# VH-VL binders against ADP-ribosylation factor GTPase-activating protein AGD1 (AGD1), part 17

Target 1, 225 residues: ADP-ribosylation factor GTPase-activating protein AGD1 (AGD1), of Arabidopsis thaliana (Mouse-ear cress) (q9fit8r1to225)
Amino acid sequence: MHFAKLDDSPMFRQQMQSMEESAELLRLRCLRFYKGCRKYTEGLGEGYDADIGFVNALESFGGGHNDPVCVAFGGPVMTKFTIALREIGTYKEVLRSQVEHMLSDRLLQFVNGDVHEVKEARKRFDKATITYDQAREKYLSLRKSTRLDVAATIEEDLHSARTTFEQARFHLVSALSNAESKKRFEFLEAVSGTMDAHLRFFKQGYELLHQMEPFINQVLAYAHQ
Key: E = the ipSAE of ESMFold2; O = the ipSAE of ESMFold2 at other seeds; V2 = 0.75 times the mean of E and O plus 0.25 times the DockQ between their complexes.

## First folded at step 7 (VH-VL; framework fv_bepranemab)

Design d1 (from c1 with heavy chain N58R; at its last look DockQ between E and O 0.75; V2 from the best seeds 0.00; counts 0 for: pae E 3.3 > 2)
Fold by ESMFold2 at other seeds, look of step 7:
Structure d1 (fold): chain C 225 residues (1-225), chain A 119 residues (1-119), chain B 112 residues (1-112)
Amino acid sequence: as target 1 above (225 residues)
Amino acid sequence: EVQLQESGPGLVKPSETLSLTCTVSGGSISDYYIHWIRQPPGKGLEWMGTIYTSGSTRYNTAVQSRVTISVDTSKNQFSLKLSSVTAADTAVYYCARHYYDSSGAFDIWGQGTMVTVSS
Amino acid sequence: DIVMTQTPLSLSVTPGQPASISCRSSQSLLYSSGKTYLEWYLQKPGQSPQLLIYKVSNRFSGVPDRFSGSGSGTDFTLKISRVEAEDVGVYYCMQYIELPYTFGQGTKLEIK
């Protein structure tokens, strides 16, 4: 994104205000999205807890490898299944962590970091504008009778206020440019990354169970004697 | 040399949406603010809105509920859509460029396109 | 909205004679930078508007030096020192200090 000419003007400030309003609207959407992401990752965590509970119940039913009940009810088979199911639960926890890092953290950075910086830069710009306006009014009110040393300090104050104003203006431009550049590029990357994380999660789960398919079929065939 | 050309249908039925394009030639549109200004027959000029280099917009409050301005950078085109038109929207529609503050607000105008709203 | 009021709304001038058009805004067009955001446009018959004078008194590129602008605050004047046949059209003042940007009603200049 490129500002045309960087000269201060009514149209330039109207563009800045328009960009600030756009950033605030996006911040509100990002905050809602973040809350949805948090609820989703909390659900994944609860699902992991449920997976552990299920595996623990299955292990308890199996009774261990050297238990006479274990031999009679297929304890070694249950152990092989519980190891696989526990590993699938681990994949779910990885997915939860990946969604948090790839999406939730980026949404918070935009809301609390990038847009916050725009608001702070706006405050500094507004203060610098008031100071510059006041210094310009003092300069314009100079009389021919004003002592040369007093006039010199007023002119120095005007120069300093103008410099501070231009610095604050360029900082605001920089903050707005940064927030604008993040709207599509970083969010598209974040959403795409979460889709990739889901692909890998399901693929790992499938591959684990697929390697067990011959064993599963043998056990099912035996159970149907 | 930068030139602007408006285009679109000359006749639009009441309650429908007026849709116009402004094609930019001889320059890159990435640095320009584009404004839309209209002029009813025999009447004065009315600024309708602006699209900035960021893609964000500002509209005249008189039409802001009905107007949308957008850009297609791949075609060097800007568009104006005005919904729910009435006979009062009959006008010549212009697009105009703003680039340098030191050269004024609207230094380049298109030729204008007449749009009539009637049954 | 800033209301821009032009006077007169119509003007007939003998070629070679001067013309003067006034524009009054409902509030100051002086920006905090010290610049005043008032412009003059000419719309010749059958043509698009063209920029004549920007920021009160600056002639746009290619505008003859017989056109001059003056004024401050809320009161502005466009003068043509010697009207020529090519100057026929409607003259508009415009402010762009504040949204929405607004034009005067127009002053039609005709040749006698």
Scores: ipSAE 0.559, ipTM 0.844, lowest interface PAE 2.1, mean pLDDT 88
Fold by ESMFold2, look of step 7:
Structure d1 (fold): chain C 225 residues (1-225), chain A 119 residues (1-119), chain B 112 residues (1-112)
Amino acid sequence: as target 1 above (225 residues)
Amino acid sequence: EVQLQESGPGLVKPSETLSLTCTVSGGSISDYYIHWIRQPPGKGLEWMGTIYTSGSTRYNTAVQSRVTISVDTSKNQFSLKLSSVTAADTAVYYCARHYYDSSGAFDIWGQGTMVTVSS
Amino acid sequence: DIVMTQTPLSLSVTPGQPASISCRSSQSLLYSSGKTYLEWYLQKPGQSPQLLIYKVSNRFSGVPDRFSGSGSGTDFTLKISRVEAEDVGVYYCMQYIELPYTFGQGTKLEIK
């Protein structure tokens, strides 16, 4: 973020206001994205539950030793298949957790933390501006006839209000700079990390089923007798 | 020395989008507030909008629903797009620079480019 | 919007004689910093506008000292102490204290 000139001026305040409006628009987009991420992670959780149900049904279908299906599959091969399918479900739960922490939590931090701080900084700046304007008006209204102790109090109030105003102004700039930095880097990292989490999920699934391929072929060859 | 030059089509059909560029030479564009100002033939000047060094924008309310100002730092260019144009948008279009508050608002202007909106 | 009103809209001047152009804003151009955000521009025939005077009374670089600006609040004046042939064109005042930035209607200066 670069402010070409940081002196208080109409253009400086117009630039700040423009950046605040941009941050609010981004907050709305992040909130919608967050809701989409929640729906997605809820779907992954439901998928995990379905995986467990499928495996349980498969185990039950295998039945006891006298069951014709048990003869066709064999107890040890059935166990290998159900263990593999449970592990794939576990990979899905890992993916759900990774998406939640890498993306959903960061989107929520931006919405509830970073943009909230911009709004609070603006409120403090507006209050400090009003106080400073009022103190300046009192100072400019001083007469030569004004009592010395009253004039001294007005002058001290002006200096205090100026200090608070400048602190609030730079705090607002800092909050805006922080929000701008988050949009450039944190969202890139979060989205890229989410894609990498998906890559690892499918790679793990493939590797596990690849280990099962000899047993799959063995059962298929036996079934063709 | 910094110089600004506008470019774009001289003729645009009604309801289409007017698209202009402002090319900056002799300096870095990352430090400027670029403004777009237009002047209908025989009439005065109308400020259309600005883009700040952060990339954020402000527009004249009269055109804000139709105007977009942007920057392409790789090309050293600013752009103006004005959608749904009518004959009332016929004008010379200028880009102008503001650098610091301690100097004037529009210290450098482009040469201007005439845009006519006609069938 | 702040309305900027220029008077006169047209001015004919004998070379070497003074000229004066008035600009009035519909509200104060004084900012809380103490600065006043009023500018004067000249658009010579066939040229882009050029900055003459910024923040009421400050001559821009390269502007001859025969140009001067004055005023406060809502009333502003551009003066040319001795008009020369090169001064012909249209003069605009402009405010930039609040959006949208607005210009006066222009004052055309001609030589008699």
Scores: ipSAE 0.364, ipTM 0.736, lowest interface PAE 3.3, mean pLDDT 86
ESMFold2 (binder alone), look of step 7: mean pLDDT 89; pTM 0.922

Design d2 (from c1 with heavy chain H98W; at its last look DockQ between E and O 0.43; V2 from the best seeds 0.00; counts 0 for: pae O 7.0 > 2)
Fold by ESMFold2, look of step 7:
Structure d2 (fold): chain C 225 residues (1-225), chain A 119 residues (1-119), chain B 112 residues (1-112)
Amino acid sequence: as target 1 above (225 residues)
Amino acid sequence: EVQLQESGPGLVKPSETLSLTCTVSGGSISDYYIHWIRQPPGKGLEWMGTIYTSGSTNYNTAVQSRVTISVDTSKNQFSLKLSSVTAADTAVYYCARWYYDSSGAFDIWGQGTMVTVSS
Amino acid sequence: DIVMTQTPLSLSVTPGQPASISCRSSQSLLYSSGKTYLEWYLQKPGQSPQLLIYKVSNRFSGVPDRFSGSGSGTDFTLKISRVEAEDVGVYYCMQYIELPYTFGQGTKLEIK
């Protein structure tokens, strides 16, 4: 619990407002981070499209079987190169998808979900506060001459309004505490998972190109003759 | 029993950052908040701000662009930093405890530390 | 900001005589809970401020019963029924219903 005491006071409401302001500032930083992540994943997608275009051009260049240039680029070695380049493209698309799901989607969910819940809880709290203040005003205006049944109704209304106010206050505290706890660990997990996704991407790329090394060496040896 | 002690350099040059610590001994910090209050020589008291358990803060608008309050739970210390100081920031600086119950807002004060801003 | 105005700014009192200090706020210090967030502090010469009265009229632990507070809304009074030599210093009222928390200008109490 982030509150030393939960009783209503000017200090409690000042702390609550401070936490709301911190959540809104974090939302703005998350939105900026999300836009950067979206731009990055869009770039990976564009890179994948470019990979496909490059491979298609290379296959077309090497497609003739009676031309010495086309024969040199055709056949088993060319097929190995174009297959490898297509697979590298698929690794890039996997990376794009992983970054999107592990980081971009979580950032957007915090912005649109958790902070929205704080704002809704604040609205409910403000409404309950007004109702409670009005019920208290009616109670404080009671005279000794007021009929007992009317006074009992006013007391019941005050009790109900107080209960609703305390529930709304607790729900706002809970929403703020939830947003704070998600900030600390959920984003660290998302960033770490994104780094792991990059590690796997480069490992797959290295392993694939390492398998291609004999064919690369054969072509280089031929080209230097 | 809770005790508060301010510490820091007594002299700070203009335009530099004033840095102070408030060391808390005894008691649990979960039941109260610490505030910073200053008093220029021969003048009255000015509330500067506080930090909450969550790490969020409230500052006096008069100094909010220059003040940073933080906590180091491993050292049981609260810190005040005031940037771009001038001679007007010469004062005794206090940390004070606010306890939520029926007692007053600032029931325990440190002894204060004098900070002079001069060349 | 809520302005806290103390009167008088200086008192000179013979020992054993009563003293009274007034504090007025520019806005009501009454909170929706029914509590009023006004406190009195004493700063003895060379010392840190010390709490005397909290929430208008409640004496803090260890404060002599010759100190009493009263008032409501925007008008508050600290009374000392019989001033003693140890009561010299500067008295401050403070509000904490609204940020920034603000103090009165202080009332210096001297022995005549």
Scores: ipSAE 0.334, ipTM 0.735, lowest interface PAE 3.5, mean pLDDT 86
Fold by ESMFold2 at other seeds, look of step 7:
Structure d2 (fold): chain C 225 residues (1-225), chain A 119 residues (1-119), chain B 112 residues (1-112)
Amino acid sequence: as target 1 above (225 residues)
Amino acid sequence: EVQLQESGPGLVKPSETLSLTCTVSGGSISDYYIHWIRQPPGKGLEWMGTIYTSGSTNYNTAVQSRVTISVDTSKNQFSLKLSSVTAADTAVYYCARWYYDSSGAFDIWGQGTMVTVSS
Amino acid sequence: DIVMTQTPLSLSVTPGQPASISCRSSQSLLYSSGKTYLEWYLQKPGQSPQLLIYKVSNRFSGVPDRFSGSGSGTDFTLKISRVEAEDVGVYYCMQYIELPYTFGQGTKLEIK
């Protein structure tokens, strides 16, 4: 987009208003999505706590009274199982952290940061528009009998107000363009990265449990004797 | 030189959806804002709506409940869909360009495509 | 919606003579910027509309200088100082200060 060449017209302002409305609708969707992500990451954290509790209970059970059959084979393989279960818990905590940083933080930044900047830029644009309108009215009301020093001041105020108006207009366009870029591109990247984080989590879990398969089969075979 | 070409069916049955395409040549679709304007036979012009680079739209309130405008950047095309059509929707349909560096609102128009709504 | 009313709806002119078309809007087309968003288009027989005049009085690139626009607020005029055979068609005014953008009914210009 060529900001320096953008004409201030009703069509242009209607485009800006449309982009502002779109950004607000997206803000609401992002807020709902953020709340869902927060609940999900809280659930992963609670799941980690539950994993640790389960492993501790399993270890305590194995350290107490045992049947002769369970003592002969359960102790060493029980340790293998508890180590694996603790490791799965750490994979879950890594996933929680990745979802939080890759997606949840970005959603919140859009809601509280990018849309806030749009609103501030709009406020400054509206103020600069009013100032420019007032300066223009004073300039158009100049008479030939107006004192030269008063006329010169009014003309200088008009030029200053026009400059401020153009700066505010370009700042608003820039803020809207940034929000549009986030809407169109960065959220897709964040969601895709989150899916990749899940792929890695399940792959790590599978690989860990796969190495436990001989011990699982050994215990199951023994239990059927 | 930028050129616009409308295409679509010449005949659409009542209650069906009218679907039109505006193909842009001689420039990047990202440089232009496309508006749809229609003209019933022997009548004047009616602005229907537009889509912005953001993907946001503005529609004429007269057709807002039935119209959808979209863009396909890979095909350099804009689309107009008008649902639940009646004989009143019989018209020549134009796409027209607004360009931020242009002197006026609609400096380039397509040739137009005639759509008749009839059983 | 802003209603655009053109007069006359039909105009027959001897070649070389002037022509004048009026356009009236139901609301002012003056924007807070000081600019007025009124345009004139010509639709020649069998063709798409083409831009003639933008923002009341500015000729679009390639438009002959015999076309001129004027007016303010709600009242606008397109003038052709010397009508030529190639000027035949329907002339439309359009406002684009607010949505929906609206056109006048059209003025058909014919050669006697």
Scores: ipSAE 0.055, ipTM 0.594, lowest interface PAE 7.0, mean pLDDT 85
ESMFold2 (binder alone), look of step 7: mean pLDDT 90; pTM 0.930

Design d3 (from c1 with light chain E98Y; at its last look DockQ between E and O 0.69; V2 from the best seeds 0.00; counts 0 for: pae E 2.2 > 2)
Fold by ESMFold2 at other seeds, look of step 7:
Structure d3 (fold): chain C 225 residues (1-225), chain A 119 residues (1-119), chain B 112 residues (1-112)
Amino acid sequence: as target 1 above (225 residues)
Amino acid sequence: EVQLQESGPGLVKPSETLSLTCTVSGGSISDYYIHWIRQPPGKGLEWMGTIYTSGSTNYNTAVQSRVTISVDTSKNQFSLKLSSVTAADTAVYYCARHYYDSSGAFDIWGQGTMVTVSS
Amino acid sequence: DIVMTQTPLSLSVTPGQPASISCRSSQSLLYSSGKTYLEWYLQKPGQSPQLLIYKVSNRFSGVPDRFSGSGSGTDFTLKISRVEAEDVGVYYCMQYIYLPYTFGQGTKLEIK
């Protein structure tokens, strides 16, 4: 986003207010999206826990590598199955972590950080505006009969208030520009990265199970004897 | 030299949506606030709304529920849509530019396009 | 909404004579910066409006120096020191301090 001009004018302030409203509406949408993402990643975490529980049960049923039941029914291949199932669970935990860091954390940063900074910059701008208005009123009330030291103080206060006002205005513009930049760039990349994370999760799972096909067929052939 | 040109259908049926385009030449629309202003035949001027460089908008409360202003940056074009039109919406429609505070509110206007809402 | 009231609504002026148009707002147009965002536009017959005066008294580029604006608060005036034939049209005052932006009703200037 680029401000072609930085003049303080009614239209410029109306643009700033419009941008603040847009940022607040987006904050509310991001908060709802974050809650959905959190539910999703919690579901993945619970799924991982279930995967580990399933593998542990399978290992206990088979009696491990040394158990006669495991050895008699193709023990080395069954051990390979339990190792593969643990790896699939690991892929799910990696996906959960990637979604959390790539999307959930960025949504929270926008909600709690970037929009908060806009609100703080607005508060500072409003305060500086009041101070500048008061200093200007005192300056405009000067008469030729006003003592020189009083007039000089009022003029110095006006200059200081104007400087503080322009600084606060610049900071508010900067905060709004940052929030707009995050809206444009970071969310597109975060959502796209999340999709890529899902692609890689399913690709890794497929490749692992595809490599298991010979062993699956070996066990099935033995069982059909 | 920056120029604005309005285009759209001259005749619209009641209850339909009026759709107009403002094409900007000789400048970058990323630098300008664009306004839509209309003038019923033989009457005065009415500001309808503004789209800012951020893409956000403000509308006249009198038409706020029916008006949408948007931008297509790839075509250097702005659009105005006004839904549920009646005969009262018959007017010349202008787009106008704001660039700097030192150049006033509307320093460049389009030629205007007449839209008639008929029975 | 700020109502902008122009007087007169129509006037005929002998070429070379002065003209004066008044614009009154329903509330003060003084902005917190100390500036007043009151403008004057001319719409010549068959043309789009064109900016004449911005911020009460500043002449827009290319506008002849026979046009001048003045006023403060709620009371504003456009003056033409010597009316020319090219000045024929409708003059509008406009404020853009508060939404919605509003125009006066217009003042039609004719040559007699």
Scores: ipSAE 0.524, ipTM 0.834, lowest interface PAE 2.2, mean pLDDT 87
Fold by ESMFold2, look of step 7:
Structure d3 (fold): chain C 225 residues (1-225), chain A 119 residues (1-119), chain B 112 residues (1-112)
Amino acid sequence: as target 1 above (225 residues)
Amino acid sequence: EVQLQESGPGLVKPSETLSLTCTVSGGSISDYYIHWIRQPPGKGLEWMGTIYTSGSTNYNTAVQSRVTISVDTSKNQFSLKLSSVTAADTAVYYCARHYYDSSGAFDIWGQGTMVTVSS
Amino acid sequence: DIVMTQTPLSLSVTPGQPASISCRSSQSLLYSSGKTYLEWYLQKPGQSPQLLIYKVSNRFSGVPDRFSGSGSGTDFTLKISRVEAEDVGVYYCMQYIYLPYTFGQGTKLEIK
């Protein structure tokens, strides 16, 4: 468990601080990883654009399926090659999208969402702590001679400040627990999912080209004559 | 009923890493903050660091660059590693438990283990 | 770092007589909750330290009534109303409100 006991104490607050520092260090590492992931997916997108450009150039060279130049260069087999190359390009775009969704978005959620929530919860907790300290100081300064209505107001303010303080403390505990849980499972899952996406990309490419192998051999045999 | 027992090599060479284990018996390891405190021969006590139930740590700034405290829940053990040791690290090393705020900071201590740093 | 200063550093006491040990911190040990986190430990010869007093004045389980703690802010006192032979050892005060946690330098109590 992240927090075994919830009683406010010097050690409890020191635990919270240590977890906040750990989360910030991880945020910085996640931000660097996110930037690397963005660069990688941009490279895949540029590669896809290049694939399309290459296939378009090949189709233009052949002049279409009814063009005498197209027939001279193998005709229907040439069309199968250009279709296959387009499909491989779409597999690359799928890979780019999967990496973005599985890894890039998750890293960004941690950086901008989960750690941001910890920082906001800390800010609220600090304000509530100051208010509670001030209310307690006023309460402790009460004397028996203090007017009953003034004492009642000070006691009501103390109760309200304590309630707000405890709510802010629980919110900070919840934010820290959420961020800590992400460390244990979600990043391993995201990286593993990214590896699986790569496996599927190469498997799809292999299966498609394997299907093209008879046509490749047919053209090579003709070209050798 | 809860007991803590430190163990490790009694002699460590300078510049090497001191490695100690604190074994917990008779209680739930997941509920305790564990502290490491050392005492050079004839000297006072120095807190080295704390590991919390979350696994996060705080270290004394005097040793923070060299110290690592960790937990192995499968063995009910905590560990202390102190790198790049010198003769100044010769001390009795204790582990101690914190449980409830209403029971003080260190309500249970191990017996301590002496570590000498010598060439 | 919070410096914890104990006086005296050594005491020799006849059994049955009172003893008093002072501990002064370089900063207030009053926590924002209104509680003060000052503790006393006894290390008997050849043994590990043991908790005597927590939060200034609360005796830990099994600690005899002759031990009492008092003080506030930066000045704290441990008193033993009637010293017994088993009280021999080194007494430490300690704070943990501020990191690093710090102990006093110790007060050695001996029996005449």
Scores: ipSAE 0.548, ipTM 0.841, lowest interface PAE 2.2, mean pLDDT 88
ESMFold2 (binder alone), look of step 7: mean pLDDT 89; pTM 0.924

